# Ledger of designs, part 146: VH-VL binders against NAD kinase (nadK)

Target 1, 268 residues: NAD kinase (nadK), of Syntrophomonas wolfei subsp. wolfei (q0aze0)
Amino acid sequence: MKIILVNNRFKENTEKKAQEIAGQLSALNVEVIIDNGLDEPYAGTVDFIMVLGGDGTMLRAARRYGQRAIPVLGVNMGTVGFLSNIEINELAEYLPLILREEYSLEARMMLEVAVFQQQSLLTRVFCLNELLLRSNSPRMLSFALEISGQKLEPYRGDGLIVSTTTGSTAYSLSAGGPIADPQLDAFIVTPVASHIINKRPLVVSPEREISLHLLEEREAIIGIDGQIKMDFGAENRVLIKRAPHPLLMVNLKAKPFFTSIDRSLQRQ
Key: E = the ipSAE of ESMFold2; O = the ipSAE of OpenDDE; V2 = 0.75 times the mean of E and O plus 0.25 times the DockQ between their complexes.

## First folded at step 11 (VH-VL)

Design X17 (from X1 with light chain Y31K; framework fv_ixekizumab; at its last look DockQ between E and O 0.90; V2 from the best seeds 0.00; counts 0 for: pae E 2.2 > 2)
Fold by OpenDDE, look of step 11:
Structure X17 (fold): chain C 268 residues (1-268), chain A 122 residues (1-122), chain B 112 residues (1-112)
Amino acid sequence: as target 1 above (268 residues)
Amino acid sequence: QVQLVQSGAEVKKPGSSVKVSCKASGGTFSSYAIHWVRQAPGQGLEWMGVIIPILGKADYNQRFKGRVTITADESTSTAYMELSSLRSEDTAVYYCARGHTWKTSHGYFDYWGQGTLVTVSS
Amino acid sequence: DIVMTQTPLSLSVTPGQPASISCRSSQSLLKDIGLNYLHWYLQKPGQSPQLLIYLGSDRASGVPDRFSGSGSGTDFTLKISRVEAEDVGVYYCMQALQTPLTFGQGTKLEIK
């Protein structure tokens, strides 16, 4: 058995724990690869991915490995989030189940984000939460949104979020988007500070494609999961589709989503 | 409690095809592998294949030489096994079984369907 | 394919007496992590198979403690300490190390 431990090298506590867990797993004849984000994703075949940390670490793991159809377990390291399944202090209890592969999986839709310059593909990324288009200046953007070839009226505002249902509790929520059941596959298109005050978020079928481009010569930014940033100009376009593969999240412990949401919202 | 309910008995002619269904309830259908096992009268158990619904991936016993097709409909929590070019020796009770893992191997079958008798006769 | 060989193919046991079934695999079923991917099933007359022992030695839920599985690698044994009338049926071992999954021939247990 081969397991990838994903942690954040900038968080010492997760690094230390990753080393400890690696030692424990090695003692059980499990091959361990530690991915702290320093190097390129491990290219070899693996049986399991364990993410040590919070939602941010999970997002990174998803982008790095989500397309490989490998079970991914979120292990919370004391942070508040929605993407971890168990706590670090519970790992010992669930480790036998992991080794025996006695766990259920939950498929989470991911985005396929393709950024173009004219007809040339600049980059393609899979992400779990969202794509953000936002202004890189205090001025509003004018941009075009197309859904499955249907051209909507031009958007004017600070930006736009295209989110998965998983991402509905992330930045989209802060921007006024709806909370979506993570068991539902859909796009959530949430305006960011729209000039049209009544511009409402859209819930879009995962079968559709979403295209964005600027209608003016302005400097904008594309953000992916709040971690990847790239410049976006009038010469660029972004195409968003459902990723061909979902993220396979490990379910060792039942976590009622809606109860968790209520608790989280009450704390804010 | 998890239950697997299979379709009813079938009588088929040689050369025809049969499609058996297996509806799962009481659990997360997509999270587990669904295996198909048959048993000829008075004989032992023979593994036919498996599907991982969440991946839409199926694996087959090559002994069937491509005559077996296993599919799954997550929306209805139903797995299907189609056997084509039926022969008299295909007369058997066909079982669906849930693997305790999502993988094609390593798993044990913790739940079984009631079986579907398929009789192939001229 | 991994060949599974059971012995005996049939046995008749007096109630209260012990029974033992052997299962051999053509290759080791022991994984590097120390798990044996060998499982035992019981098919009672007129019923579907049911899980009895998994991973060589673990009893499935609801299985009486008179049943036990042992062995590692290529040699496995199912034991019934005190055979009861309800234990009548055909016992199968199955390897799940690799596809295709393969079963033993089955061992028919009858009561004398």
Scores: ipSAE 0.685, ipTM 0.856, lowest interface PAE 0.9, mean pLDDT 93
Fold by ESMFold2, look of step 11:
Structure X17 (fold): chain C 268 residues (1-268), chain A 122 residues (1-122), chain B 112 residues (1-112)
Amino acid sequence: as target 1 above (268 residues)
Amino acid sequence: QVQLVQSGAEVKKPGSSVKVSCKASGGTFSSYAIHWVRQAPGQGLEWMGVIIPILGKADYNQRFKGRVTITADESTSTAYMELSSLRSEDTAVYYCARGHTWKTSHGYFDYWGQGTLVTVSS
Amino acid sequence: DIVMTQTPLSLSVTPGQPASISCRSSQSLLKDIGLNYLHWYLQKPGQSPQLLIYLGSDRASGVPDRFSGSGSGTDFTLKISRVEAEDVGVYYCMQALQTPLTFGQGTKLEIK
């Protein structure tokens, strides 16, 4: 059996804990690969991914490994959010179930984001929460949104969020979007400070394709999960689709989403 | 409690096809493997194949030479097994069973359907 | 394909006496982490199979402790320390190391 242990190199307690856990697993003849964010993602065959940290570390793991159909367990190391399942002090208790593969999985839709310069693909990235298009200057953006070839009336404002249902409790919520059940698959399209009053958030079928481009030359940025930033200009467009595979989140301990919403939001 | 309920008995002619359903209740459907196992009269158990709904992945016993198709409908928590080009040797009780894991292998079958008798005769 | 061989194929036992069923695989079912992917099922007359023992030696929920599984690698044994009337049926071992999953031929247990 081979396990990836994902941590955040800039939090020393997670790095030390990852080494401790790797030692425990190695003593059980489990091969361990540590991913602290410095190196390229491990490319070989892996049975399980364990994320040591909060939602931010989970977002990075999802971007790196989410398309590979590998179970991913969130292990909380302090700040409880929406994406951890167990606490670090419970890991020894649950480890036999992990090794025996006695757990359930929950699928979380991901976005596939392709950024073009003119007609040439510049980059392709996957994300768990959202893509943000925003102005990078005091001036508003004027931009076009197309959904499966259907051109909506132009947008004007600070930008737009295209999120998954998992991302509905992140930036989309702050911008006025709805909280969505993460078990649903959908895009949530939320305007950011729109000057056009009738531009409401949209909930869109995951089978649609979403395209964005600027209608005039402006300094803009696209953000991915609040962790990757790219310059975006009039020569660019972005295409957003449902990713081919969902993130497979491990469920060892019941975490009822609806009864915990207030608690989880206040802890972010 | 998890329960698997299968469709009723069928009588079929040689050369036709049959589609057996397996509806899961009382638990999560998508993340558990659903296996199909048949038992000819007076014979042992024979594994036919598996689907893992959350992965959209199916795997088949090659012995059936592409005659078996296993699918799942997550919205209704139902798995289906279709066996085509039926012959008299396909007369058997067909069971669905839930594996404890999301993988095509390693699983032990902790819940079984009641079985569906398929009789192939002229 | 991994071949599973059960011995004996039929067993008649006086109530209260022990019973033992052997299961041999054509290749090792033991993974490096110490797990054997060998499971046992009981099919009582007129019923669907039910899980009895998993991973070579672990009892399923509700299975009495007079049932025990042992063995590793290629050789596995199911033991019933004291057979009761409700134990009548056909016992199957199954390997789950790799697809296609394969069963032994079955061992029919009857009361003498």
Scores: ipSAE 0.625, ipTM 0.838, lowest interface PAE 2.2, mean pLDDT 91
ESMFold2 (binder alone), look of step 11: mean pLDDT 93; pTM 0.954

Design X18 (from X1 with heavy chain A33G; framework fv_ixekizumab; at its last look DockQ between E and O 0.01; V2 from the best seeds 0.00; counts 0 for: pae O 14.5 > 2, placed apart)
Fold by ESMFold2, look of step 11:
Structure X18 (fold): chain C 268 residues (1-268), chain A 122 residues (1-122), chain B 112 residues (1-112)
Amino acid sequence: as target 1 above (268 residues)
Amino acid sequence: QVQLVQSGAEVKKPGSSVKVSCKASGGTFSSYGIHWVRQAPGQGLEWMGVIIPILGKADYNQRFKGRVTITADESTSTAYMELSSLRSEDTAVYYCARGHTWKTSHGYFDYWGQGTLVTVSS
Amino acid sequence: DIVMTQTPLSLSVTPGQPASISCRSSQSLLYDIGLNYLHWYLQKPGQSPQLLIYLGSDRASGVPDRFSGSGSGTDFTLKISRVEAEDVGVYYCMQALQTPLTFGQGTKLEIK
């Protein structure tokens, strides 16, 4: 059996705990790969991914491994968010179930984001929460949104968020979008400081293709899960669609979404 | 309380196809393997294949050489096994069973359907 | 394919007496973390199979403790400490280490 431990290299507490857990697993003849973000994602066959940390560490794991159909368990190490399933002090209790593969999985939709310069593909990335288009200057953006080839009236404002339902409690919420049940598959399209009063958040079928481009020469940025940024200009276009595979989140302990909303939001 | 209910008995002619359904209730459907096992009259158990619905991943016993297709419909919590190019040797009771895991292997079958008799005769 | 061989293929037992069924695999079923992917089923007359023992030695829910599984690697044994009338049927071992999953030939248990 081979397990990846994903941690945050910028926090010594998580690094020491990851080494401790790796030692415990190795004593059980489990092969352990530690991914602290410095090296390329492990490319070999893996049975399970354990994320040690908060939602940010889970977002990185999802981008690196979410398309590989590997179970991913969030283990909270202090700050509770929306993406952890168990606490670190519960790991010993649940470890036998993990090793015996006695757990269920929950699928979470991911975005596939393709950025073009003119007609040439520059990059393709996957994300769990959202894509943000925003101005990188004091001036507003004028930009076009197309949904499956249907051109909406132009947007004008600070930017736009295209999120998953999982991302509905992240930046999209702060920009006025709805909280969505993460068991639903949908895009949530949320304007950021729109100058046009009738531009409301949209909930869109996951089968649609979403396209964005600027209508005027402006400095803009594409943000991915609040962790990756890319320059975006009038020569660029971004295409967003449902990723081929969902993130497979492990359920060992019941974590009811609706009864925990207020508590989880307060901690962020 | 997990329950697997299969479609009813069928009589088929050689060369035709049969599609047997297996509806799951009382538990999680998508993250566990739905396996198909057949038993010819007076014979033992033979594993045919599995579907993992959440992955859309199927694996087959190569003895059947592409005659078996296993699918799942998550919206109805139903798995299907289709066996084509039927022969008299395919006369058997066909069972569906739930494995405890998301993997195509490792599974123990803790829940079984009632079985579906398929008779192939002219 | 992993070949599973059961012995005996039939067994007649006086009520209250013990019974023992052996299952051998052509390859080790021991996974590197110490789990044996060998499972036992009972098919009572006219019924679907039911799980008895999983992972070599763990009893399924509701299975009486007079049933026990032992062994590791390539050699496994199912024991019934005191056979009762409800135990009649055909017992199968199954390997689940790798696909295709394979069963033993079955052992028919009858009451004398």
Scores: ipSAE 0.685, ipTM 0.853, lowest interface PAE 1.7, mean pLDDT 91
Fold by OpenDDE, look of step 11:
Order: sequence, then structure tokens, then C-alpha cells
Structure X18 (fold): chain C 268 residues (1-268), chain A 122 residues (1-122), chain B 112 residues (1-112)
Amino acid sequence: as target 1 above (268 residues)
Amino acid sequence: QVQLVQSGAEVKKPGSSVKVSCKASGGTFSSYGIHWVRQAPGQGLEWMGVIIPILGKADYNQRFKGRVTITADESTSTAYMELSSLRSEDTAVYYCARGHTWKTSHGYFDYWGQGTLVTVSS
Amino acid sequence: DIVMTQTPLSLSVTPGQPASISCRSSQSLLYDIGLNYLHWYLQKPGQSPQLLIYLGSDRASGVPDRFSGSGSGTDFTLKISRVEAEDVGVYYCMQALQTPLTFGQGTKLEIK
């Protein structure tokens, strides 16, 4: 068995734990690759991905490895989040199940985001939570939204979020988007501080395609999962689709989503 | 706070060897790579190699043709760089630096040692 | 080896004015989306190098916001919006995509 341990390069505690876990796994004849985000993503075949940390680390792991259809386990290390399944102190208990591959998988829809410069593809990325288009200035953006070729009325505001149902409890929620059942596949299109007060979030079929472009010569930013940032201008367009592969999240123990939501919201 | 403290200046004769130490404190030594970078007087930076202590694996700049050996002692959180068959052109300030890597020599250097001047002269 | 080329090699700037340094790599430093293995260092006179920008655009801790990194692939830029006296030194770009790690020639920034 070969496992990738994904941790946060900026958190020494996670690195220390990764090292400890790697040692334990090695003692069990498990090959371990550690990915703290600064190394190249491991290109070889692996059987399991263990994410040590919070939601942010999971998002990074998803972007780096999600398209490879590898089981991904979130191991929380004291942070509040929605994407971890077990706590670090529970790992020893569940390790035998992991090694025996006795776990269930939950498929989570990911986004395929393609950014273009004119007709040229600049980049393509798969992400678990959302794409954000926002102004790079205190001024509002004017941008066009198309859904499966249907042109909506121009948007004016600070920006727009296109989120998965997984991402519905992330930035989309802060922007007034609905909470979505993660077992549901859908796009959530949430305006960010729209000039039109009644501009409501849209729940869109995962079978549709979403296109965004600016209607004016302004500088904007594309954000992916709150971690990747790229400049976005009038010459750019973004196309969002359902990723061809979902993230396969490992479910070792039951974690009721809606109960977790209530708890998390109460803390905020 | 993380600190890298290097050994003192060295004066060596051509053909001899020098071993510079780099002691790390304030962090998890084994969780990072320790890189060595040198700088000849008035010149730029040259990467020499790296060691990943947890793996006990080192990677080298092949331009040194096997003259450089990098080791680490996890018990003392100290890395070492030995350069053999010294030449006058090896006169430089040698830096150790911490890199955020596990398996590879990739990463950025967030902390640097104070540098060790090695002078090679007859 | 990946060759890193900086331009200019020397820059004299009046305090308060902006500065820009270019770094080009012989091959793309973009491995995955949004992750460029390009870092910037500043070596002030008589000091060790210090990290300024990592992964193309992220500022290191304690680095003023007047410093910014941009670019992707093979072309990168370090910008200083308002140069201060404390910014004097030699700036280096470094690729960490593959070994051996390689640096640019350095750009010496001086105050007029």
C-alpha cells in the first residue's frame, strides 16, 4: 500500500504529525509520500490520500490529486471545518480499517474551471469548493453570466461565486448563498454584493455550463477555493463545468452534515 | 523563532577539505530540507545541494562533480556540508538555508544561516 | 539545468519611485494550477539573503506590501511600488521546479 500524506507547509505541527504518521505507517510496511504543498505533486500511483489539517489542506489536496480518483481522508487537527472525517487522535483507531480498505466513499462533485485569453486556454483546474470572480478595486464589476448559452442580464457588483454543493458552506454561505446537501450535485451561483438587491443565488444543474466575462475594461481577480488567485481582465473568459471525476472522500465514521452545520454556524 | 547558526570562518589550502556545520533551532529540523548555497566574492548565488534529514537523502548540484557531501544529525539538529579537493575558486561565503520540503529538494528558503566564509589560498 | 535570466542587472532608483525586475526561466516553472516554483530573495549589503516572495506572488512574513510578485510560466516580475532606502541590495530569483536549483544573476538595486 502506498499513501500520500498531505499537510500544510506553514504549520509545523502538521508536518510533525505527518512525520510521526509516516513512521508508523512505514513500520507497517506502507510506503508513504509526504506532500506539504511545495513539492511537485507525486506523479506515481497511490492507494490512499490522507489529509492532515483543515479544510484548506483538503482543498489543496483535492486540486492536486482529485482527478486521479484516489480515496481521500480528511484528518482534522483541531480546526473547524466540514471536510474532515476523523480527528487526529482517532487515526490509530481507524488505521486498521484504512489498511484493509474497509471504508465507504462519498463522491463530491468538483468544478472544472477553464480560463481563457482570447481563444487560448490559460489554465484549467479542478476544484472542490468554488470559483470567485471579484473586483480588484473598490469599484463594482460589470460582467456577463451565461448558462448553457443563455445570456442573463448583466451583473453588477463586487463579484460572483460559482460553488459546488460542497462549497456551499464556504464563501458562498458568507455571501448569502444557500446551504446545500453535499450529496446533491449542483452549481450554486451566488452574487457578491450585487447592485441589484434582489439578485438571488441560482441553483444550476451540473449538466450545464457556466461562462463569465467582464463587460468593461477593469481589472478583476479569479479566485479558486480561496487559495489560488489570478488576474482576470476584459480579454479573459472563464468556463465552468462539472469536473469529469468527483472527489472520493473517505467515510470512516458517520458525520451528520446537518448537525455539523448547526454546530459550525453557532460558533460563527 | 527558527535560527540557523553556522560554524566559523575557515582558511584552507588547495587540495584540502572543509566541513561547515549548520545548527538549526526553534523548529522541527527533520521536517525540512537543509540547503547549501554559496556565494563567491562579488558573485551571485549558487545552489550546492540539499539534505532531507528524515529521509537521510541528499541531492547535489552535479557541477561540483562529487566534491560535495551533505549530511545531517537529527539528534543535534545539525547539517553539515563538506567540500573536498578545494580550489581557489571555492573561496566563497557558504550559506545553509531551510527549505520546506519532504521528498524533494524543491521549495523556498525561509531561513538562512549567517554564512561561513571559506578562503582557499596557498 | 534551468537557466534563470534577470533584467536589469543593475537598477538605480530615486526614493519613492517604483522599481521592476524581470526574471525569465528557460522552461516553464508552472507545475500545477497557480503554483509557480519561482521565489525572490533580497540580499542586503553585508547580510544573508532573505525571502521576499515565494511561489511567484506570495509575500513572505514581514515583507512590506510595496513588494509584489507576478507572472507565470517563464516570465516573472518583482515590483516595488515605492522604493525605500532599506530596499537597497541584490535581488535574486530562484527556480525550485527541479534540481539543481538555479538562481538568476541578481539585480543590484541602488538609491539615486
Scores: ipSAE 0.000, ipTM 0.470, lowest interface PAE 14.5, mean pLDDT 90
ESMFold2 (binder alone), look of step 11: mean pLDDT 93; pTM 0.954

Design X19 (from X1 with light chain I33F; framework fv_ixekizumab; at its last look DockQ between E and O 0.01; V2 from the best seeds 0.00; counts 0 for: pae O 14.9 > 2, placed apart)
Fold by OpenDDE, look of step 11:
Structure X19 (fold): chain C 268 residues (1-268), chain A 122 residues (1-122), chain B 112 residues (1-112)
Amino acid sequence: as target 1 above (268 residues)
Amino acid sequence: QVQLVQSGAEVKKPGSSVKVSCKASGGTFSSYAIHWVRQAPGQGLEWMGVIIPILGKADYNQRFKGRVTITADESTSTAYMELSSLRSEDTAVYYCARGHTWKTSHGYFDYWGQGTLVTVSS
Amino acid sequence: DIVMTQTPLSLSVTPGQPASISCRSSQSLLYDFGLNYLHWYLQKPGQSPQLLIYLGSDRASGVPDRFSGSGSGTDFTLKISRVEAEDVGVYYCMQALQTPLTFGQGTKLEIK
C-alpha cells in the first residue's frame, strides 16, 4: 500500500505530525509520500490520500489529486470545518480499517473551471468549493451569465460565486447562498452584493454549463477555493462544468451533516 | 509567466555597499521563497541566503559573516539583497531565484532572474 | 556544511552519445522516507541557471526525457541518453537538505 500524506508547509505542527504518521505507517510496511505543497503533485500511483489539517488543506489536496479517483481522508487537526472525517487523535483507532480498505466512500462533485483569453485556454483547474468572480476595484462589475446557452439579464454587483454543494457552507453561505446537502450534485450560483437587491441565488443542474464574461473594460479577479487568484478582464471568459470525476471522500466515521451544521456555524 | 527581473549592473568601491532588487511577476510572491546565489567570473554557484516573505523569515550563508541582508516587500513583490563591506572578491553576477521551501531549505529553484553584475574595484 | 563533489569536471561528448555526471554529498540527502533533496541545474553559455531535475529524479517542466536523474543517499547521477548540441553548458548539483545550500563544482559539457 502507498499513501500520500498531505499537510500544510506553513504549519509546522502538521509537518511534524505527518512525519510521525509516516514513521508509523512505514513500520507497517506502508510506503509514504509527504506532500506539504513544496513540490508538484506526486505523479506516481497511490492507494490512499490522507489530509492532515483543515478545510483549506483538503481543498488543496482535492485540486492536486481529485481527478485521480483516489480515496481521500480528512483528518482534522484542531480546526473547525466541514471536510474532515476524523480527528487526529482517532487516527490510530481507524488505521487498521484504512489499511484493510474497510471504509465507505462519498462522492463529492467538483467543478471544472476553464479560463480563456479569446480562443486560447489560459488555465484549467478542478476545485471542490467554488469559483469567485469579483471586482478588483470599488466599482461594481457588469458581467454576463450564461447557462447552457441561455443568456440571463446582465449582472451588476461586486461579483458572483459558482459553488458546488460542498462549497455551499463556504463563501457562498457568507454571500447569502443556500445550504445544500452534500449528497446532492448541483451548482449554486450566488450573487455577491448585487445591484439588484432581490437577485436570488440559483440552484442549477450539474448537467448544465455556466459561462461568465465581463461586459465592460473593468479589472476583476477569478478566485478558486479562496487559494488561487488570477486577473480577469474583458478579453477573458470562464467556463464552468461539472468535473468528470468526483472527489472520493473516505467515510470512516458517521458525521451527520445537518445535525452538526448548526454547531459549526454558531462557532463562526 | 513567472518572471524575476533584477536591477542593473553596479560598480562599487571597496568598503561600500550594494543593494540589488528582484521583482517577481506572473505568480504569487508571498507563498514562495526568494533565494540569492552569486557566481564569480569563471567560477561556480554560491548560495548567499533566502527569505520567505509570508513567514518573514530569512536565513544566510554564514560564510558572509553578517555582511548580507535580505529583505522583501510583499506590496511590490520585490526582494532585495544588500551586501556590505564590499571586497574585490565580491565581484560576481548575483542571481535571485524563486524557491519552494518552508524552512528556508528543501526547496528547488524553478525560476531565475537574469542576473546582476556587481563589480568591486578601486 | 554539506560538501558536494561532482565528477567529472569536464566532459566532451559526441552528439548522439550518452553522458553521465556523478554528484556525491558528504552526508546523506535522504529525507521524508525516500525523498532526496538533490537538484540539478543547467547553465547554458551566457544564460542564467535553469532547473533540470529536482528531488533526485523528477524532470522539470519542459525538460526532455533524454535527461534522467537517479541515486539516493550520498550518490547521485545525471544521465543524458543522447547528447544534443543544445545540451552544452555547465551542470550543477545542489543539496537542499539543510542550509547553507551548497552546489557541486559544476561539470562543463562540450560537444566534440
Scores: ipSAE 0.000, ipTM 0.472, lowest interface PAE 14.9, mean pLDDT 91
Fold by ESMFold2, look of step 11:
Structure X19 (fold): chain C 268 residues (1-268), chain A 122 residues (1-122), chain B 112 residues (1-112)
Amino acid sequence: as target 1 above (268 residues)
Amino acid sequence: QVQLVQSGAEVKKPGSSVKVSCKASGGTFSSYAIHWVRQAPGQGLEWMGVIIPILGKADYNQRFKGRVTITADESTSTAYMELSSLRSEDTAVYYCARGHTWKTSHGYFDYWGQGTLVTVSS
Amino acid sequence: DIVMTQTPLSLSVTPGQPASISCRSSQSLLYDFGLNYLHWYLQKPGQSPQLLIYLGSDRASGVPDRFSGSGSGTDFTLKISRVEAEDVGVYYCMQALQTPLTFGQGTKLEIK
């Protein structure tokens, strides 16, 4: 068996714990690849991904590996968020189930984001929580939203969030979007500081294609999961679709979403 | 409580096709393998194939030479097995069974459907 | 394809006496971590098969402890320490190491 162990190298306790766990796994003849964020994603075949840390570390793992149909287990190292399944002190208890392949999977929709310059594809990236379009200056943006070829009235304001249901508890929530059941597949489109009162958040079928472009020249930013940023100008457009594959999250321990919302939000 | 409920018995003519359904309830559908096993009258068990809905992956016993198609509909939690070009020796009870894992192999079948009798006669 | 061979194909047992069923595979079923991908099922008269033993020796939920599985690699045994009337039916071993998954021929257990 070959496992990728994902950690955040800038958190000393996670790096030490990752090395300890890698040693324990190697003693059991499990091949371990450590991904601390410095190297390119491991390209070879692996059976399982174990994420040590919080939601931010899971977001990086999802972007790197989410389209490869590999089971991903979130192991919490402190304050619980929305994306961990077990605590680090429980790992030894659950390890036999992992090795025996006695666990279930839960699918989480991801976004596929394609940024174009004029007619040419500039970059393609996947995300688990959201895409943010925002102004990079004190001036508001004027921009167009198109949903499956249907052109909405222009937006004016600080920006727009296009979120998955998993991302509904992240930036989208702060901007006034609804909390969504992560078992649903949907886009949640949430305006950021809109100067147009009737621009309410939209919940959109995952089969739609969402397009954004600026209507006048302004300095803007596309943000992905709060962790990747790229410049966005009047010569660009972005196309957002449901990603070809969901993130496959390992379920070893029941984690009731609705009864845990307040605890999870308080701990972020 | 996981439960697999199959469609009812069918009588078919040689050369036709049959499609048997298997509806799962009481657990997640998409992340577990759904296997199909048949049993001719008075005979043992024969594995036909498997689907893992969350991966969109199916695998088949080559003994059936492409006559078997296994599909899944996640929205209804239902798996289907279609057997084409039916012959008299295809008369059997057809079972669906849930594997404990998301893989096509390594699974033990912890839940079985009630079986569907398919009779092929002229 | 991995061939599974059961012996005996039929046995008749006085209630309260032990029974033993052998299953042999054409290839080792031993996988990493001591896991043997060999499972046992019972099909009672008129019923679907039900899981008895998985991974060579682990009892499924609700299975009495008079059922036990042993063996490794290519040779496996199912034992019933004291046969009871409800144990009648056909017992099958199955390998799950690789596709196509394959069953033994079955062993019919009867009360004499």
Scores: ipSAE 0.199, ipTM 0.695, lowest interface PAE 4.9, mean pLDDT 89
ESMFold2 (binder alone), look of step 11: mean pLDDT 92; pTM 0.953

